VH-VL binders against Rusticyanin (rus). Designs and how they scored, part 4

Target 1, 147 residues: Rusticyanin (rus), of Acidithiobacillus ferridurans (p0c918)
Amino acid sequence: TWKEATLPQVKAMLEKDTGKVSGDTVTYSGKTVHVVAAAVLPGFPFPSFEVHDKKNPTLEIPAGATVDVTFINTNKGFGHSFDITKKGPPYAVMPVIDPIVAGTGFSPVPKDGKFGYTDFTWHPTAGTYYYVCQIPGHAATGMFGKI
Below, E stands for the ipSAE of ESMFold2; O stands for the ipSAE of OpenDDE; V2 stands for 0.75 times the mean of E and O plus 0.25 times the DockQ between their complexes.

## First folded at step 1 (VH-VL)

Design f6 (framework fv_fezakinumab)
Fold by ESMFold2-Fast, scan of step 1:
Structure f6 (fold): chain C 147 residues (1-147), chain A 122 residues (1-122), chain B 111 residues (1-111)
Amino acid sequence: as target 1 above (147 residues)
Amino acid sequence: QVQLVQSGAEVKKPGASVKVSCKASGYTFTGYYMHWVRQAPGQGLEWVGWINPNTGGTFYAQKFRGRVTMTRDTSISTAYMELSRLRSDDTAVYYCARGSYFDWLSDAFDIWGRGTLVTVSS
Amino acid sequence: QAVLTQPPSVSGAPGQRVTISCTGSSSNIGAGYDVHWYQQLPGTAPKLLIYGNSNRPSGVPDRFSGSKSGTSASLAITGLQAEDEADYYCQSYDSDLSGYVFGGGTQLTVL
């Protein structure tokens, strides 16, 4: 179930990400972490995710943390998703044929100055994961990152 | 009294690098994106890239990737743009400009520095 | 070179009205990205004249107005004055280029 946000609300949500940037990695600490991801934030290439002003960064999350994820679609004209999988690249053009362990599903297309966003909570076990957009062609052309 | 003060004109030879500074005052430096825009003599405006002074995150126009580096020093509220491997067609006035928070999903450039002329000649 | 198309020049007499067009495409203005306008007087840095399609910053006279329709935007200047002689640039964002884009600029001459 997707909620709607205005531009000022999107800006406020983006500032709630608790990570710390180092190079192309965003590092989180604590027992509960908040990840805020945007699809194709202005200034970022289509297609891509933005987390903490970085394009498709590697996210480093403490083992056993509870992860609260907020995903906002800021890409005018397109739907996107933020889905977590254990399968790494390369990805097929059609929807990824992998177990999705947590995620958002497909967002609405932004309209009339409103942007769709949704939240989910994820309880990862230790290991390597990837976040990916399952819109056909998007992951295949680079819309993914490592966790 | 919002102000962006840029470093002085530079004359460089082809293949050299140039580093232009932009010192901000009168507002919270880390609260606004800083953009760089250039203008060749008698030509139009061309966007180079932006830096988020709060995080140090950057994004560059594809034409400049591999040659431009943007940095900042929050202790002195100063942003820098370094352009390497200069060519004669890099001769331009380089402006820093503040991204407007009002339209930050599509920034307007509301405050501009006076520009730094970079001349590249043999 | 320029992604947004502007006429290279326009002219008018004092007191007249001129309109400067800015033509984009489906990846920028047509995608709903806002259009901003800048005035550049000779020898000076650009100044924000209109933001968010039609809004004026404090200090900009109401004889300057902006509008947007489909893939295009326009800047209207009424009651032309000699001090309006300048270059005018439109600016938006382009999703295909993933970057900020400018028009080629329009030189306004007040005769």
Scores: ipSAE 0.006, ipTM 0.577, lowest interface PAE 9.5, mean pLDDT 86

Design f7 (framework fv_fezakinumab; at its last look DockQ between E and O 0.39; V2 from the best seeds 0.00; counts 0 for: pae E 7.0 > 2)
Fold by OpenDDE, look of step 2:
Structure f7 (fold): chain C 147 residues (1-147), chain A 119 residues (1-119), chain B 111 residues (1-111)
Amino acid sequence: as target 1 above (147 residues)
Amino acid sequence: QVQLVQSGAEVKKPGASVKVSCKASGYTFTDYYMHWVRQAPGQGLEWVGWINPWSGGTFYAQKFRGRVTMTRDTSISTAYMELSRLRSDDTAVYYCARVDYGDYLFDYWGRGTLVTVSS
Amino acid sequence: QAVLTQPPSVSGAPGQRVTISCTGSSSNIGAGYDVHWYQQLPGTAPKLLIYYNSNRPSGVPDRFSGSKSGTSASLAITGLQAEDEADYYCQSYDSSLSGWVFGGGTQLTVL
C-alpha cells in the first residue's frame, strides 16, 4: 500500500538506511537491516535508484537476514517500482519480470510536495538478486541494481 | 519572500579559479536543490549543475566535470560554485536558481554574478 | 547548438498575437518531460513565465499561454505589449544527457 510523505518525512526515512557505503557498494550487517531506496530526482542519472546517494549501488545483504525495504518515489512526472528478481540484465523495454517477492507495485507520481512511499519485508536466501524498476524502458536503460 | 542574493562581479586571469556565492532566504534552504546556470554575453542559458543542500550531493553537466565544485554552508543558507582552470569562454553571468524537490524547473533565480576572464 | 530549437527572433505590433516554437526530440520533450518557459528582460535574470507546459505563476497575465504536443512546445502571447519585449527561453530535461536543457532563446521585438 502506497502512502504519502512530506519532504521532512522523506528525509527522515532516508536516514533510516542501515547500510555503509564503500565505492559502489552498500554493505548491510546484522539480523535485521533496513534498505531505503528512492527513485531519484531529475538531474541525477536517469533512470536510476538512489541508496545512500549512490546510483544503483550493489547491495550486500546477509543471507537469512530480515530486510525491511522502504521505497520512495521522489521523481516528479514518473511512476516507478522496486521489485526483486533473480533475473539479471539485460532487460527488455517491456520487461517480463516475475518478482521473487511481492514488490512495491507501481508508485503514484509525486504531486504538490507529496511523495509516495511504501515498504515491505524480504528474507533473502543465499544467491544473487537484482532490484529493478518495471516501468517500461526503465530497467532497459539502467534502472536496476545488484544484490 | 524567496530571495537569492549572489556575490559581486569577478575579474580573473586565465588559469585562475572563481568562487561565487548564493545566499538564500525566505524559505528553508535545505528543502530545495540549488542549481547553477550561466549565460555568456549575448548567448543563451547553459546548465552547469546542482547541489542538494541537505545531503551535499552534487551532479554536474558533463562539460564542467573536473572543473566545477559546488558546496554549501547550511548554517548561513549559502551555496557556492567554484570553477577552476578558467578560460576566456568561461566569461558569463552565473546564476543560482532554486529547484523544488523532485522537480526540474527553476522557480526563482538570483540576479546573477558576472565573471570576466581575460588576460 | 542548443538541445531545444527556438527561432532566434520574432516580432509583432502592439495588440497582435505572436508564437514562439520550441522543438525537442525523443530524449526530452518527446520522452514525456514537461516544458517550462522563462522571460528575460534586458539586463535582468530569467523569470519563470510558464511551468509544466501551460501553467502560469501568480503575477503572469493570461496573455501568456503555453502548450505541448509530441516533441514540441509553443509559447503564445496575445495582446502584445511594449513591456513584452524580451528574450524567451524554453526549458526541459533530457534523459540522454541526464541534465537540464534550454532552447537557444528567442528575441521578441515589439514594433
Scores: ipSAE 0.108, ipTM 0.757, lowest interface PAE 2.5, mean pLDDT 92
Fold by ESMFold2, look of step 2:
Structure f7 (fold): chain C 147 residues (1-147), chain A 119 residues (1-119), chain B 111 residues (1-111)
Amino acid sequence: as target 1 above (147 residues)
Amino acid sequence: QVQLVQSGAEVKKPGASVKVSCKASGYTFTDYYMHWVRQAPGQGLEWVGWINPWSGGTFYAQKFRGRVTMTRDTSISTAYMELSRLRSDDTAVYYCARVDYGDYLFDYWGRGTLVTVSS
Amino acid sequence: QAVLTQPPSVSGAPGQRVTISCTGSSSNIGAGYDVHWYQQLPGTAPKLLIYYNSNRPSGVPDRFSGSKSGTSASLAITGLQAEDEADYYCQSYDSSLSGWVFGGGTQLTVL
């Protein structure tokens, strides 16, 4: 279920990410982690995800952790999704992604200075996952990252 | 109402450093990323990097990493770009430019700061 | 060399149509990244002209238009006027450089 945030609220949510940046990787530790992902923050190309001000970073998350995810769509004029899968790249323009392990579904388009966001909780098992946008063309253009 | 006021022209010798300032007014400074773009005389535009004024996070173009530092002072709504170990080919006008959330448009630019590197 | 290639100059008479090309590669425009265009009048800072390939900000006349196809983009100016004499730059993102890139610029001369 999508909620609305003002810009100050978006900034506050971005600061709640518990990861540590190392190069193009965001590393999480502990039994509970908070991942805050945005679609297309200022200074980043369309289409992309950002976590901790990094474009499409690799996320290193402890197996068995409780992962609280906040996804915020800041991209004016576009909807996006943040969905987790075991299917790796490359992706077709009309992506065939099965299964979706966890995710958000399609966001509302930002309007009137408000941004859609949602939260979900995920409990990963060991292994490699990917986060992707299921809007046609977005994952094919590189809107995805590795977990 | 939105203004980006940059520091005055600088003349530097090779090997020195320069720090250019960009004071923002007419908007909430921490709501917008600040980018730096330079233009050598008779040349095109070259992106240097950005700073997130809220977090202080930065990202630099590869060719400037190790020589550029971007900082800000939120109490006076001012962004800074410092370039060290200056070379003659660093002679350029250095612009600050604002980028809105959800867009990557440089919709407001400073007037530029000329940095001349000569012996 | 610039990552995005533009012709160094273009000219046209008042009332005519001109186009300015912006040629990229598979790591930028060809990867699906959008193209933005800037106008720089003599002695001034660049000004946003076209964003997200084809959109105009408020106050930009509709005789300016942009398009993108494959690895290239194009800026078209119809009904050319003396005030259009300026330098024009395209901009995109490049994944191999992990950064924003500009074209080398095109000097438009109105005859």
Scores: ipSAE 0.073, ipTM 0.674, lowest interface PAE 7.0, mean pLDDT 86
Fold by ESMFold2-Fast, scan of step 1:
Structure f7 (fold): chain C 147 residues (1-147), chain A 119 residues (1-119), chain B 111 residues (1-111)
Amino acid sequence: as target 1 above (147 residues)
Amino acid sequence: QVQLVQSGAEVKKPGASVKVSCKASGYTFTDYYMHWVRQAPGQGLEWVGWINPWSGGTFYAQKFRGRVTMTRDTSISTAYMELSRLRSDDTAVYYCARVDYGDYLFDYWGRGTLVTVSS
Amino acid sequence: QAVLTQPPSVSGAPGQRVTISCTGSSSNIGAGYDVHWYQQLPGTAPKLLIYYNSNRPSGVPDRFSGSKSGTSASLAITGLQAEDEADYYCQSYDSSLSGWVFGGGTQLTVL
């Protein structure tokens, strides 16, 4: 189930991301990290994810960390998802990306000045992962990033 | 109503820097991104970059990286664009324009600041 | 050098129809990015005229319409009036430049 947030609440949630930006990489530290991702903030066209105002950044997470993810859909007129996979690009338009190891499922479309958001917790093993949007065509056209 | 009031015209020599301001009123300053767009005399529009006034985060067009810096002061609802190492081809009217969360539209523009670079 | 190509000028008589083209490439309009149009009256800042290819903001008359096909977009103005004399700019996004791009502008003269 998705929750609703006003813009002031969205801004407050975006500040909870614990990562530090260097170029197009966001680096996290500690035993528990909080990732806050939005789709799609002003300044970048659909389809993209933003973390710390960076388009589809690489996320560097310490081995063994617990990852708390908040995903917010700020893209007026569109639904999105934030799903984690070990499968790297390229992605087909169809079928749906498989396997998904953690994620949100499809968001509601923003309306009436409110934005859908949801949270999940992920306990990765060491390795390379990708975050993707599973709406057909989105990952194929670039809506993904590396972890 | 929404207003974006920009600083006055500037005349600079090549190699100098210029800092243009854009003061917002009539809306919550931190609820909209601020973009900068320039227009050389008799030419078309060219996008320079944006700042998120809430976070201070910025993104610059590749052509301007290393020469442009965007900042803001939330206490006076003002965004700034500073362009360094000016060249004669930087002569242009520089506009600020706002963009809403969830949209990609430049819905309100400032009236522009003419920057002339000449020796 | 503009990334999107527009004719530098178009003209028409009052009451006539005029069309302004905006030609892109596979990295912008051809990649599916939407097109917006701005009107710039002499001595003023640009004003949003058409957004997301064909939508009009409140206050823009239905004489103005937009369309998009393939690598190009078009702005149509019917029932030309003297106050339509202005520069018109198209805008889209370019994936190879990772940035917003504009057309070179079209000066409309109402004869």
Scores: ipSAE 0.314, ipTM 0.736, lowest interface PAE 4.0, mean pLDDT 86
ESMFold2 (binder alone), look of step 2: mean pLDDT 94; pTM 0.953
ESMFold2-Fast, scan of step 4: ipSAE 0.066; ipTM 0.623

Design f9 (framework fv_fezakinumab)
Fold by ESMFold2-Fast, scan of step 1:
Structure f9 (fold): chain C 147 residues (1-147), chain A 121 residues (1-121), chain B 111 residues (1-111)
Amino acid sequence: as target 1 above (147 residues)
Amino acid sequence: QVQLVQSGAEVKKPGASVKVSCKASGYTFTDYYMHWVRQAPGQGLEWVGWINPDSGGTFYAQKFRGRVTMTRDTSISTAYMELSRLRSDDTAVYYCARGLEYSSFWYFDLWGRGTLVTVSS
Amino acid sequence: QAVLTQPPSVSGAPGQRVTISCTGSSSNIGAGFDVHWYQQLPGTAPKLLIYGNSNRPSGVPDRFSGSKSGTSASLAITGLQAEDEADYYCQSYDTSLSAWVFGGGTQLTVL
């Protein structure tokens, strides 16, 4: 089930991401990786994902690592999802993207200064993946990044 | 004529499998997802899952994972739903329905007439 | 129980107005997902009546209207007619179930 957080709690969760930023890439290391992604942080364009204050960055994750993902929807007025797929762009407006390897499903719409968040664990093998929003039209208009 | 034509009624014993077909006509079969929804006698509607007829990709409701398989044959514009290890509480009318997007989410604008599956000993 | 709550029945006389409610929660309608409505005549498949909260497909008269606010939606039928006797279902998406969800249905009786 989705939990709710205030903006200060969201900021604290964002600090738990274990990656390191270089340009438009966030690089992770070790046997356990923590990715914290947000949908449309204050000041960022609709629609987009943010990791380490970077818009739709490429994520570099060691093959065989355990990846703990936290996803937070900070976008007032809209639901979003964070789903991982091997299917690369371009994405159609409709139908929705499939197959999905791991992900969150659709989030609540933020209300009353509360933001929905959830967690999942993913065990990638070597290869190229993408994180996408499954709401129709969002990935087609740029709401995705490369892993 | 835009329509979805489903296979006829089936009577099965507990533990058996059933495969229901849904033939699309009057539109491009691969342009829309096909959903399956069931309705037990005197009860409401329950979503089972969807198939993307273009890719063959599927997604199933948690309740049916491990028992349902959705497939399609693009050469005859037909979708299939197979439900295995049938229980008496699987007795229902099974509908195929075409998924259409509006705003940010899907609704079902075209429905088959339904296939009654009766599971009894 | 159904995930979305509808009254099991409503009734009205010809020409009257009736309203059918659809109550959800923070994981579905309250999460911002659109509500769609279906009409099911006895012995038939459901038929799309309203999509995207308030839009009518071609052929649906304007005496049918939909609205959504907070965690709830409503279907209003004005100028009630005998042929409106049917079951009505609301539908949305539930993020905690990762599934499309329906209301329990409302049987409309025209006296």
Scores: ipSAE 0.008, ipTM 0.551, lowest interface PAE 9.7, mean pLDDT 87

Design i10 (framework fv_iratumumab)
Fold by ESMFold2-Fast, scan of step 1:
Structure i10 (fold): chain C 147 residues (1-147), chain A 120 residues (1-120), chain B 107 residues (1-107)
Amino acid sequence: as target 1 above (147 residues)
Amino acid sequence: QVQLQQWGAGLLKPSETLSLTCAVYGGSFSGYYWSWIRQPPGKGLEWIGDIDHSGSTNYNPSLKSRVTISVDTSKNQFSLKLNSVTAADTAVYYCARGFGELYYYGMDVWGQGSLVTVSS
Amino acid sequence: DIQMTQSPTSLSASVGDRVTITCRASQGISDWLTWYQQKPEKAPKSLIYAASSLQSGVPSRFSGSGSGTDFTLTISSLQPEDFATYYCQQYNSYPITFGQGTRLEIK
């Protein structure tokens, strides 16, 4: 279910990410972690994800942790999704990405100064994953990151 | 090399259902999206929808309430049904091979087209 | 929906001319644009995919360029068989949308 947030509420949600930045990696620790990802913050290139003001960073999450993900679409004019897969790049323009192990589905397009967001919980096993946008063309042009 | 051949439709009356079939020869049916596009006489191209080998579909929102695309993988065929036709649905209808899972070439192979005329 | 606008809507040219057709997307589409050629009473033929990649079997006089929102198709030396209608098409987002077409006519 997609909820709506104003810009001040988006800023508050971005501060709740529990990771720590080191270079182009965001590292999480503990038994419960909170990942807050945005789809195209002002000043960042279309299309991209941002976590901790980093474009498409690598996310390091402890195996067996409970991961609470909040995804916010801040990209005026476009829908996006945040979906987790074991399938690595390259991605096709009209991607058939299988399996999707957790994710959001397609967001509403932002309007009237309000931004769609949703939450989901993910319980990773050890391994390499990727977060991707399944809107046609987006993952193919770089809208993905490594976990 | 791949070829598409299409058939069906022709003359319809308002409220009837348009039905067209496209057959794929000389190549793999799996790994691609298979599209329907239409072109009213003297006008431009409008994308209707697409389908993959598993039966997963995408439809143009303007037509979604009236359109169904289906696939018969055993025959390498896919079909278009458009319900409740009106004179505005008069067009040449094309099937085409869309984007592949391996590479993205746009719609690189097209059927010959089928003229559908809707009149009373 | 992403609106694709072509310019000009028609042009007249002579064999041997260099012709350029422009296509503008209402929002960013990266490189996800295909150019098509359509002759009277025939299906469209794909010329250029991914904005700048020439389709197999298409003469080298055709080229594409651009990214984001502004794209061009160029024919470097027009041949008699090139008189046709040309369409751009985006495949960045559903629904897939086409430009309105550019009719290339003999002068």
Scores: ipSAE 0.000, ipTM 0.485, lowest interface PAE 17.8, mean pLDDT 84

Design i4 (framework fv_iratumumab)
Fold by ESMFold2-Fast, scan of step 1:
Structure i4 (fold): chain C 147 residues (1-147), chain A 117 residues (1-117), chain B 107 residues (1-107)
Amino acid sequence: as target 1 above (147 residues)
Amino acid sequence: QVQLQQWGAGLLKPSETLSLTCAVYGGSFSDYFWSWIRQPPGKGLEWIGDINHGGSTNYNPSLKSRVTISVDTSKNQFSLKLNSVTAADTAVYYCARDLGWEYFDYWGQGSLVTVSS
Amino acid sequence: DIQMTQSPTSLSASVGDRVTITCRASQGISNWLTWYQQKPEKAPKSLIYAASSLQSGVPSRFSGSGSGTDFTLTISSLQPEDFATYYCQQYESYPFTFGQGTRLEIK
């Protein structure tokens, strides 16, 4: 279920990401990691994800870690999703990306200065994954990143 | 490629309703919020409110009791109604596009609305 | 509501001058600030977003800096077309609010 946050609360949540930035990669360490991803932060192009103010960065997560994901839709006018798949690009506009390993489902559209956010927990095994938006056309036009 | 064109009444008497319309050409309508912003002569800018394709609105609390923004998706238009106008509502009114809560990137040409007895 | 205050309210300068305009927010807005330029009888044009990011097509003589509550717009070498009124705007929260404007006039 989706909760609502004001912009100051969104900014506070973005600070809780436990990763460290190096170039276009965000690297996580430890047995429990917290990934905070946003859809289209101010100053970033539509459509894109942001982690640590990086557009669609590669996320490096230790195999076997418990991953707590917070996803915040900051894009006024649009719903988005944050879904994890083993299927790599390129992505077709239709059909939708399948299979999905973990994810959020579709967010509400931001309204009244409030932004929808939700949390989920994921336990990755070793391998390459991708985070994608399942709204038709979004992953096809670049709304994805590598894990 | 995106163009905003606006129109509506220019001279109003106190207590009347202000009505303006903005039409969007050249770009996607459903992918953005669309705002109204006003500027009294010689003064700064005041944000009035915004609306998306689905009809969700945000309003400036100072104007919320008098303002309605609506959308006509079949025409790619959105409109402003401001009730019970006074001389304090005299301003140039602009429609504008934003990319979320980032900034206003395309603006209409502006409509001068004068409220006088 | 977040109040935005610009300084100075007006400024006289000559072509080639370095011009600095400041904007102060009544509470922290991180870097959620946009600068606009407005010429007489025209709609505003965005110059800088996210406090320091230059808009496409805007000359590099314009730059922005600051975070939190204090922000600065700088024009490194003033050109004739730069005489205009400049506004800051916060995107921290609804309602969006603007500064009162700084009028840049020829000396």
Scores: ipSAE 0.014, ipTM 0.560, lowest interface PAE 7.4, mean pLDDT 85

Design i5 (framework fv_iratumumab)
Fold by ESMFold2-Fast, scan of step 1:
Structure i5 (fold): chain C 147 residues (1-147), chain A 121 residues (1-121), chain B 107 residues (1-107)
Amino acid sequence: as target 1 above (147 residues)
Amino acid sequence: QVQLQQWGAGLLKPSETLSLTCAVYGGSFSGYYWSWIRQPPGKGLEWIGDISHSGSTNYNPSLKSRVTISVDTSKNQFSLKLNSVTAADTAVYYCARGDYIWGTYDAFDIWGQGSLVTVSS
Amino acid sequence: DIQMTQSPTSLSASVGDRVTITCRASQDISSWLTWYQQKPEKAPKSLIYAASTLQSGVPSRFSGSGSGTDFTLTISSLQPEDFATYYCQQANSFPITFGQGTRLEIK
């Protein structure tokens, strides 16, 4: 279920990410971690994800952690999704990415100064994962990152 | 607290190039569009153009042939050059932070102090 | 280019008055309109974005309404610090354009 946020609420939510930035990597620590991802923040290219003001960063999560994810679609005119998979790039223009192990599904398109956001909890096993947008063409043109 | 500080030449002769620089302090340069806006004495506001942290620019078509906006991400600065100035370019020039894509965000939430540029013989 | 026209160009009012300023776009801009306040010798300050959303820190006496081509800014009970010039601005399409301004003066 998608909820709505105003721009000041979006900015406040972005500050709740618990990671630490080093280069193009965001590193998390602790038994529970909070990842806050946005789709196409102002000044960033379409299409892309942003975490901690970084485009498509690598996310490093400690083994055995519980991951709380908040995803916010800030991109006027377009829906996006934040879905987690073990399947790495390259991605087809019309992807059928299987398996999706956790994710949001398709967001509403932002309108009237409101932005859709949703939360989910993910309990990863050890390994390499990717976060990806399943809107046709988006992952194929770079809308993904590594976990 | 994010602040914009601007500097550059204030008195120009017709045909010269106007050059102004704006520095961003206290916050991230990325995630925003950085604009130049001018205001002739006693008149309204005119948007000149903007630049993203990646260097993508938009220019007002009325000024496009004369204007260049550039960015120096290592210094957290962006700059305006306006060629072939005339008396009509006399104005206070502002740099500003644009928090917008297609009008979904607050358009200009932080402004520089302004620089008076006078073009006279 | 989208032309933005404000009415009136100036008005005089007293502290405590209700003041309304209007802005008309030459084309449909949906709700993509921002209102600014500018005091003499100062840069403009944003008051309202997305036609009706109040900026953080702006007093609740300011409100905005409208969509499409016709917009209004209302000050419900004018205070001494509200005497200024007000501008509307569309962000629906490039180039970004502003209204000519409404100067609000002490009666």
Scores: ipSAE 0.005, ipTM 0.543, lowest interface PAE 10.1, mean pLDDT 86

Design i8 (framework fv_iratumumab)
Fold by ESMFold2-Fast, scan of step 1:
Structure i8 (fold): chain C 147 residues (1-147), chain A 122 residues (1-122), chain B 107 residues (1-107)
Amino acid sequence: as target 1 above (147 residues)
Amino acid sequence: QVQLQQWGAGLLKPSETLSLTCAVYGGSFSGYYWSWIRQPPGKGLEWIGDINHGGSTNYNPSLKSRVTISVDTSKNQFSLKLNSVTAADTAVYYCARGTYYDLWSGDAFDIWGQGSLVTVSS
Amino acid sequence: DIQMTQSPTSLSASVGDRVTITCRASQGISSYLTWYQQKPEKAPKSLIYDASSLQSGVPSRFSGSGSGTDFTLTISSLQPEDFATYYCQQYDTFPYTFGQGTRLEIK
């Protein structure tokens, strides 16, 4: 279920990502990792994800870690999703990307000074994954990153 | 009180690379986007691009093939390189702080450097 | 790219006058608009952000209004130091774009 955050709460949540930035990669360490992703954070192009001040970064997660994901929709006027798949690009405009192994589903559109956010926990096996937005056309036009 | 100071080469020949640096004093480098904006003599303003503390960049598509913005977080500095300059690149170049991170009330550019006149002539 | 069009391109006025400058976006930008003042050989100074919010240290005679595509900057009682060029700028969509400017001149 989607929860509501005020702007100060959004800013506080963005600072809780535990990754370390190197180039276009965010690297996580430890038994439990915390990923905080935002959809079209101000200063980032439509459509894109932001993680740890980076646009669509590659996320490197330790083998066997538990991944706690917080996803916040900061894009006024639009809904988005954060969904994890083993299918790599390119992505089609209309058909849903399938299979999805974990994710949020569609967010509400920001309203009344409030931003929708949700949390989920993901237990990856070793391998390559991608995070994508399932809104038609968004992944096809670049709203995805590698894990 | 945050202050931006900029420096770099002022006179260039066609085909050379323009290089400017901007230093941030008196405030946090993190949490903002740091921009370059130019203004040809007697003309309006053109946004070049921006960079954040993490090194994420956005560029104006009109300049993307020639522009690189980089950051040195240990010095709180960011720099502009523009390759293959022509007379059309003659302008005053400004660095500026972007506060558009504030989702309801963020300003575009609230603090500006003093400007650097770059002249491209043979 | 979003095109920003200002009118008038120049305006002559006297001290004490009420002055209005308009800015039109080629597509909706909500309230993501900043107004700047620029004096000769100086960097622009932010006056109004988020279409209507007065920047710290800016005199209360300056005000902004509008949303979507149509915006106005008003100076309620013009002072000698207000003669300058004024620019609007959208920060809704990359690339960020500026209006062509309005030059405010002494009558």
Scores: ipSAE 0.000, ipTM 0.546, lowest interface PAE 10.8, mean pLDDT 85

